# Miniprotein binders against b1l550, part 21

Target 1, 279 residues: b1l550
Amino acid sequence: MRLPEELLERARDIHSEAPSHRIKLDRVGSFGLKVPVEFKGFLLLAEADVWVSLPEGRRGVDLSRQVEAIYELSNPPKDPFSLCREAAISLLEKLNYADSSGVSIRFDAPLQDGESLKYYGVEISSIASDEIINKIRVEILGMTACPCTAELIRAYKSSEIAATHTQRSLGILEVSTKAEHPDPDKLASIIERAMSSPLRTYTKRPDEGGLVIRSLSNARLAEDVVREMIHLFLEEFGHLPEDTHILAAVRSMESVHMHDIYAERSFSLDEIRKEISSH

## First folded at step 15 (miniprotein)

Design v3Y
Fold by OpenDDE base, look of step 17:
Structure v3Y (fold): chain B 279 residues (1-279), chain A 89 residues (1-89)
Amino acid sequence: as target 1 above (279 residues)
Amino acid sequence: SEYTVEAEINGVRIRIEVEVDGKEIRITVTIEKDGRRIRFMYVITSPEKLEKYLEEIERIIRMFGVDPEEVKRLIEEARRLAEEILERL
């Protein structure tokens, strides 16, 4: 049932009223929208969050306009990076009472693995105010082999390649920059290369054996993985602005423990360059 | 070397700054309307990225109610500047 449009003339604009408490809100919006995006020839249904700030003198946000803003830009489907940036800006322009806006888009990114697909998690965000900050978070699973257990087993039984426990580890790179969002495939590649070995969706027996041998030959602590991620990141993305902020992290789902091992480093490009140069 | 394209169209001030950053081009866009300012930046590492981001910038500027033909002129000028820089790299 649609209410008569003439009722709108009689109804108060609740959103434009003064609130009972004059307090600014940082984020007001719609969370868990589904928007189509085009990513590397795949049409994906992504989750999206859209928000704006609300001034102290306004009771509510025009939520319908927020939803319209992102869907107008989503048809036809486009790359999620452009969508994110454009939508963040569009929100500020359409909602002129807001001093800031934000968009977050989440999906599983397909990654080619031979004739099969694997994936990584990606969250793309843009926060717009006087400046736009673009944020990307990439999460991909890899495998780590423990060097400590390997060393113990080597000491116990002489072997060129020592057995050790292996586990699935989640690598995380989060980048916040004034530049456009970094290439998520490159970020995923950095994480995989920082692990003892990548995971595979499909392996033939010889390939599986090779993967395990590689893992054992590249035994790494969670700490090693994070350091390697940082090192590889600097090599690939050293061209980003110096105020670019990075979170490099790993969560190792330890196979010998009931708990996970976690390691992280948060840094700006300027800070980490100074740290490395001091050694 | 820094190149700047500037225009004021119907109360919207647009500045596109094209800079060399090492082997890459940095494009910084500033839009000012109704006392508000927004600035955003791209790092261009390929001709394909240049075209992609110029198209994006065009769409963004149009959101502010700037005439499409005026925006197109600005984008073409920015393209020319960026291409001149890329040829020198």
Scores: ipSAE 0.805, ipTM 0.930, lowest interface PAE 0.6, mean pLDDT 92

Design v51A
Fold by OpenDDE base, look of step 17:
Structure v51A (fold): chain B 279 residues (1-279), chain A 89 residues (1-89)
Amino acid sequence: as target 1 above (279 residues)
Amino acid sequence: SEFTVEAEINGVRIRIEVEVDGKEIRITVTIEKDGRRIRFMYVITSPEKLAKYLEEIERIIRMFGVDPEEVKRLIEEARRLAEEILERL
């Protein structure tokens, strides 16, 4: 049953009313929308959040317009980066009382692994005001081997390749920039290269053996992984604006402990370049 | 800036600034309408990226109610100038 449209003439516009308390809100929107995106030839159903700011003099946001804004841009499906940027801008234009907007889109990105697929998590965001800031967060699992245990076992057994405990580790790169979103595959590659070894969806026995040997030969602390991620990031993305902000982090799901090891560094490109140049 | 393309169309002011940074170009777009300003930027490293982001910029400008043919002319001017720069890099 659809209510008669004539009722709109009789009903108060609740959203345009003055609120009981004149307080600005930073974000009001719809969270957990599902939007189709095209990514690397895949059609994916992504999760999306859309929001705008609300001025102190307005009771509510036109939530339907927010939803319309992103879905209009999602048909036909397009790349999630363009969708994110375009939707953030569209929200500001459609909701002219807002001084800021934001869009966040989350999905699992497919990554080719021989004849199979692996994946990484991606969250892309655009926050629009007088300027647009684009944010991307990439999360991918890898493997780390502990160098400390390796050294102890080497000392005990005098082996060239020492056994050590290995674990799954989650690497995280979060980049916030005035430029367009950085290439997520490149970010995922940086994370994998910073670990002892990548994970594989499918391995034959010789390949599995080689993967383990690689890990043991490239044993790294969580701290080492973060430092390597930063180093590799600077090599690949040093062209980004100097005010670009980066979070590099690792969560190591340690196989010998009940808890995880976590390491991170937050920095701007300008800051980290000054730090490195001082040594 | 290597060049700036500017237009005012139906009360919407559009500025496209192109700067050279090493082997890359930076395109900064500023749109002003009804006392609001929105600025966004792209770093372009290839002709393919240039084409992609110019199409995006065109779509974005259209969201502000600018005539599509006028936007198209503006984008083609920016394209020509940016391609000339990329060929020199």
Scores: ipSAE 0.808, ipTM 0.933, lowest interface PAE 0.6, mean pLDDT 92

Design v54M
Fold by OpenDDE base, look of step 17:
Structure v54M (fold): chain B 279 residues (1-279), chain A 89 residues (1-89)
Amino acid sequence: as target 1 above (279 residues)
Amino acid sequence: SEFTVEAEINGVRIRIEVEVDGKEIRITVTIEKDGRRIRFMYVITSPEKLEKYMEEIERIIRMFGVDPEEVKRLIEEARRLAEEILERL
């Protein structure tokens, strides 16, 4: 049932009223929207969050306008990175009382694995104010083999390739930059290359054996993986602005423990370059 | 900056700055309307990226209620200049 439009003339605009407490809010918006995006030839249903700041003198945000802003841009479905940036800017323009806006879009990105697909998690964000900051978070699973146990087993039984425990490890790269969002496939590749081995959706027995041998031959601590991720990131993305911020992290789901091992480094490109050059 | 393209269209000030950074170009767009400023940047490494982001910039500028034909002219000028730079790299 739609209420009569004449009621709008009688109703107070609650959103434009002064609040009982004059306090600015940083983010007010709609979370858990579903928006279609086009990514690498796939049409995906992504989860989206949209928000703006609210000045101290305004009681509420026009939430319907926020939703309208992102859906107008989502039809036809487009690249999620462009959608994110465009929507963040559109929110500021449509909601002129806001001094900042933000959009976050989350989905599983398809990644080709032979004749099958694997995936990585993506969260892309754009925060708009006087400047726009683009953020991307990529999460992908790999495999790590423990070098410590390998060394113990080698010492016990002389073997060229020592047995060791292996586990799934989640690698994370989060990049915040004034530039456009960096290529998520490249970020996922960096994470996989930093692991002992990638995971496969499907393996034939010879391929599986090779994968395990590779993992054992590239035994790495969680700490090693993070350092390798940083190294590889600098090689691929060293062209980004120096104030670009990176989080490199690994969560190793240890097979011999009930808990996970976690390692991270947060840094700017300028900071890490100075650190490396000092050695 | 290697070059700057500027226009004022219906009270909206648009600046497109192109800088060379090694083998890449950086495009910085500044839009000023009603006392607000928005600035955003792209790092362009290929002609394909240039075209993609120039189209995006055009869409973004149009959100501010500017004349589409004037925006198109501005974008075409900026694109041409950026292409000339990319060809030299």
Scores: ipSAE 0.812, ipTM 0.936, lowest interface PAE 0.6, mean pLDDT 92

Design v67P
Fold by OpenDDE base, look of step 17:
Structure v67P (fold): chain B 279 residues (1-279), chain A 89 residues (1-89)
Amino acid sequence: as target 1 above (279 residues)
Amino acid sequence: SEFTVEAEINGVRIRIEVEVDGKEIRITVTIEKDGRRIRFMYVITSPEKLEKYLEEIERIIRMFGVPPEEVKRLIEEARRLAEEILERL
């Protein structure tokens, strides 16, 4: 049952009222929306969060306008990066009382693996105020082989390729920049290349053997993986603004322990370049 | 080399700055309306990206109530400037 529209004339606009406490809110919005996006020829259903700031003198946000803003832009489905940036800006324009807005879009990105697909997790965000900051977080699983155990086994039994324990490791790259969102496939590639080996959805026995040999030959600590990710990132994305902020991290799901090993570095491009140049 | 396209249309001020950064072009867009400023930037590394982001900029500027024909003129001018730079790289 739809209420009569005439009731709107009699009803107070609760959202425009002064709040009982004059306090600004940083984020007010709708979380867990589902929006269609087009990514690399795939139509995907992504999760989206949309928000704006709320001034101290306004009781509530026009949430319906927020939802409308992102859905207007998502039909027809488009590139999630463009959707994110456009929606963040649209929110500020449509909700003129807000001084800031934000959009976050999350989905699993398909990645070709021979005749099959693998995936990586991606979260795309844009925060708009006087300037727009674009953020992307890429998460992809790889494999690490432990060099310490390898060395121990080598010392015990002379072998060119020493056995060692291997584990799944989650690599994370988070980039915040004033530029457009960096290419997520490139970020995923950096993470995979920084690990001992990538994971495969499907392997034939010869391919599996080769993958394991590669992993053992490229035994890396979680710390090594993070350092390698940073190195590879600088090679591929050194053109980004100097104030671009990066988080490089690895969570290794250790096969010999009940806990995970975690390593990270947060840095700006300017900071890390100075650090590397000082050595 | 830095080039700037500027227009004021119906109280909306638009600035598109095209600058060379090494082998790349940076496009910075500033939109000012009703005392608000929004600035955003793209790094152009290919002609395909140039076209993609120009189309995006066009859509964004239109959100501020700028007439489509006026926006198109601004975008064409920005395109011309960017292409002239790309040809020199």
Scores: ipSAE 0.801, ipTM 0.930, lowest interface PAE 0.6, mean pLDDT 92

Design v78V
Fold by OpenDDE base, look of step 17:
Structure v78V (fold): chain B 279 residues (1-279), chain A 89 residues (1-89)
Amino acid sequence: as target 1 above (279 residues)
Amino acid sequence: SEFTVEAEINGVRIRIEVEVDGKEIRITVTIEKDGRRIRFMYVITSPEKLEKYLEEIERIIRMFGVDPEEVKRLIEEVRRLAEEILERL
């Protein structure tokens, strides 16, 4: 049922009214939108959040305009990075009362694994104000082997390759930069390379044995993984602005414990370079 | 900056700054309209990225109501200058 258009002329614009309490809001928007994106030749349905700031003198945000802004840019589907940046800017232009905007886009990114696919989680964000900050969060599962248990078993029973417990570990890289979003495949690769071994969707028996042997031969603490992630990140992305902020983290789903082991480091590129150079 | 292209079109001020950082170029775009400023940056490491981001910049500038032909001319100037830089790297 569509209401008569003549009623719109009689209705107050509730959104433009003064609020009962003059308080600025940082984010007002629509969360859990579904938008099509093109990523590495795949058409994906991504989840999106869009928001703007609301000045103290305005009761509400024109939410329909926010939704229109992102969908106008989503047809035809484009890469999620361009969509994110363009939508954040479009929101500021279309909603001229806002001093800031933001867009977040989430999906599972396909990653080739031989003849099969594996995946990593990605969240792409852009926050626009006087400047635009682009944020990307990549999460990918790998495998870690515990060096401590390996050493204990080695001490108990002499072996070149000591048995140890292995577990799934979630590696996380979150990058916030004034530059464009870093390549998520490179970030995922850094995480996988920092672990004892990658996970595989499909393994032939010889390959599975090799994967386990590799893991055992490259036993790493969660702490080691984070440090390795940082090291590899600096090698690949050292060209980013010095004020680029990074979160490197690992959540190890320990196979011998009921709880997870977590390690993280938050840093800017300039801070971590100074730290490393001081040693 | 290695070069800066500036234009004022229908009350929209556009500045595109191109800097060389090692083997990479940095493009910083500043758009000013109605007392607001928006600044964003790209790091370009390849001709393919250059073209991709120039197309994006063109789309972004058009969102501010700038004449498409004028935006196109501006982007073509930046393209020419940036390609000359990339050829030297």
Scores: ipSAE 0.803, ipTM 0.933, lowest interface PAE 0.6, mean pLDDT 92

Design vc1
Fold by OpenDDE base, look of step 17:
Structure vc1 (fold): chain B 279 residues (1-279), chain A 89 residues (1-89)
Amino acid sequence: as target 1 above (279 residues)
Amino acid sequence: SEFTVEAEINGVRIRIEVEVDGKEIRITVTIEKDGRRIRFMYVITSPEKLAKYLEEIERIIRMFGVDPEEVKRLIEEVRRLIEEILERL
């Protein structure tokens, strides 16, 4: 049932009223929207969050306008990066009482693995105010082999390639920059290269054996993985603004423990360059 | 900056600043309307990215109610100037 439009003339605009408490809100919006995006020839259904700030003198946000803003830009489907940036800006323009806006888009990104697909998690965000900050978070699983156990086994039984416990590890790179969002495939590649070995969706027996041998030959602590991620990131993304902020992290789902091992470093490009140059 | 293009169209002030660092082109766009300012930046490392981001900038400027033909002319001027730079690199 649609209510008569004439009722709108009689109804108070609740959103434009003064609130009972004059308090600014940082984020008011719609979370868990589903929006189509085009990513490397794939049409994906992504999750999206959209929000704006609310001034102290306004009771509520025009939520319908927020939803319209992102869906207008989503048809036809476009790349999620452009969608994110454009939507963040559109929100500020359409909701002129807001001093800030934000958009977050989440999906699983397909990654070619021979004739099969693997994936990584991606969250793309843009926060708009006087300036726009673009944020990307990439999460991909890899494999780590423990060097400590390897060393113990080597000491116990002389072998060129020591057995060790291996585990699935989640690598995380989060980048916040004034530039456009970094290439997520490059970020995923950095994480995989920082691990003992990548994971594969499909392996033939010889390939599986090679993967395990590679892992054992590149035994790494979670700490090693994070340091390697940072190193590789600097090589690939050194062109980003110096105030670009990075979180590099690993969560290792330890196969010998009931708990996970976690390591992280948060830094700006300027800070980490100074740190490395001091050694 | 290598160059700056400025335009005022229907009360919207647009500034596009282009900087060249080696083979990288930094484009900073500032849009001012009704006392508000929005600034955003791209780091361009390929011709394909240049084309893509110029189109994006065009779309963004149009969201502020600027005449599409005027925006198109502005972007084309920026494109031309960048291409001239790229030819010199």
Scores: ipSAE 0.805, ipTM 0.932, lowest interface PAE 0.6, mean pLDDT 92

Design vc3
Fold by OpenDDE base, look of step 17:
Structure vc3 (fold): chain B 279 residues (1-279), chain A 89 residues (1-89)
Amino acid sequence: as target 1 above (279 residues)
Amino acid sequence: SEFTVEAEINGVRIRIEVEVNGKEIRITVTIEKDGRRIRFMYVITSPEKLAKYLEEIERIIRMFGVDPEEVKRLIEEARRLIEEILERL
């Protein structure tokens, strides 16, 4: 049952009323929306969050306008990066009482693995105010081999390729920049290259053997992986603004322990360049 | 900045600033309307990116209620100037 529109003339606009407490809110919005996006020829259903700031003198946000803003831009489905940036700006324009807005879009990105697919997690965000900051978080699983155990086994039994324990490791790159969102496939590639080996969805026996040998030959601590990610990131994305902020992290799901090993570094491009140049 | 394209259309001020950094072109767009400013930036590393982001900029400017034909003219002017730069790189 739809209520008669005439009731709107009699009803108070609750959202425009003064609140009982004049306090600004940083984020008010709709979380867990589902929006279609086009990514690398795939039509994906992404999860989206949309929000704006609320001034101290306004009781509530026009939530329907927020939802409308992102869905108008998502039909037809488009690139999630463009959608994110455009939606953040649209929110500010449509909700003129807000001084800031934000959009976050999350999905699993397909990545070709021979004749099969693997994936990485991606979260794309844009925060708009006087300036727009674009944020991307990429998460992809790889494999690490422990160099410490390898060295111990080598010392015990002379072998060119020492056995060691291996584990799944989650690599994370989070980039916040005034530029457009960095290429997520490149970020995923950096993470995979920084690990002992990538994971495969499907392997034939010769390929599997080669993958394991590669992992053992590239034994790396979680710390090594983070440092390698940073190094590779600088090579690929050194063109980004100097105030670009990066989080590089690894969570290793240790096969010999019940807990994970975690390592991270947060830095700006300017900061890390100064650090590296000082050595 | 290598160059700046500016327009004021129906009370909306648009600035497109182009900077060249080696082989990279930085495009900074500033939109001012009703006392508000929004600034955003792209780093262009390919002609394909240029085309994509110019289309995006056009869509964004239209959201501010600017006449589509005027926006199109502005974008084409910016395109021409950027393409001239790309030819020199």
Scores: ipSAE 0.804, ipTM 0.931, lowest interface PAE 0.6, mean pLDDT 92

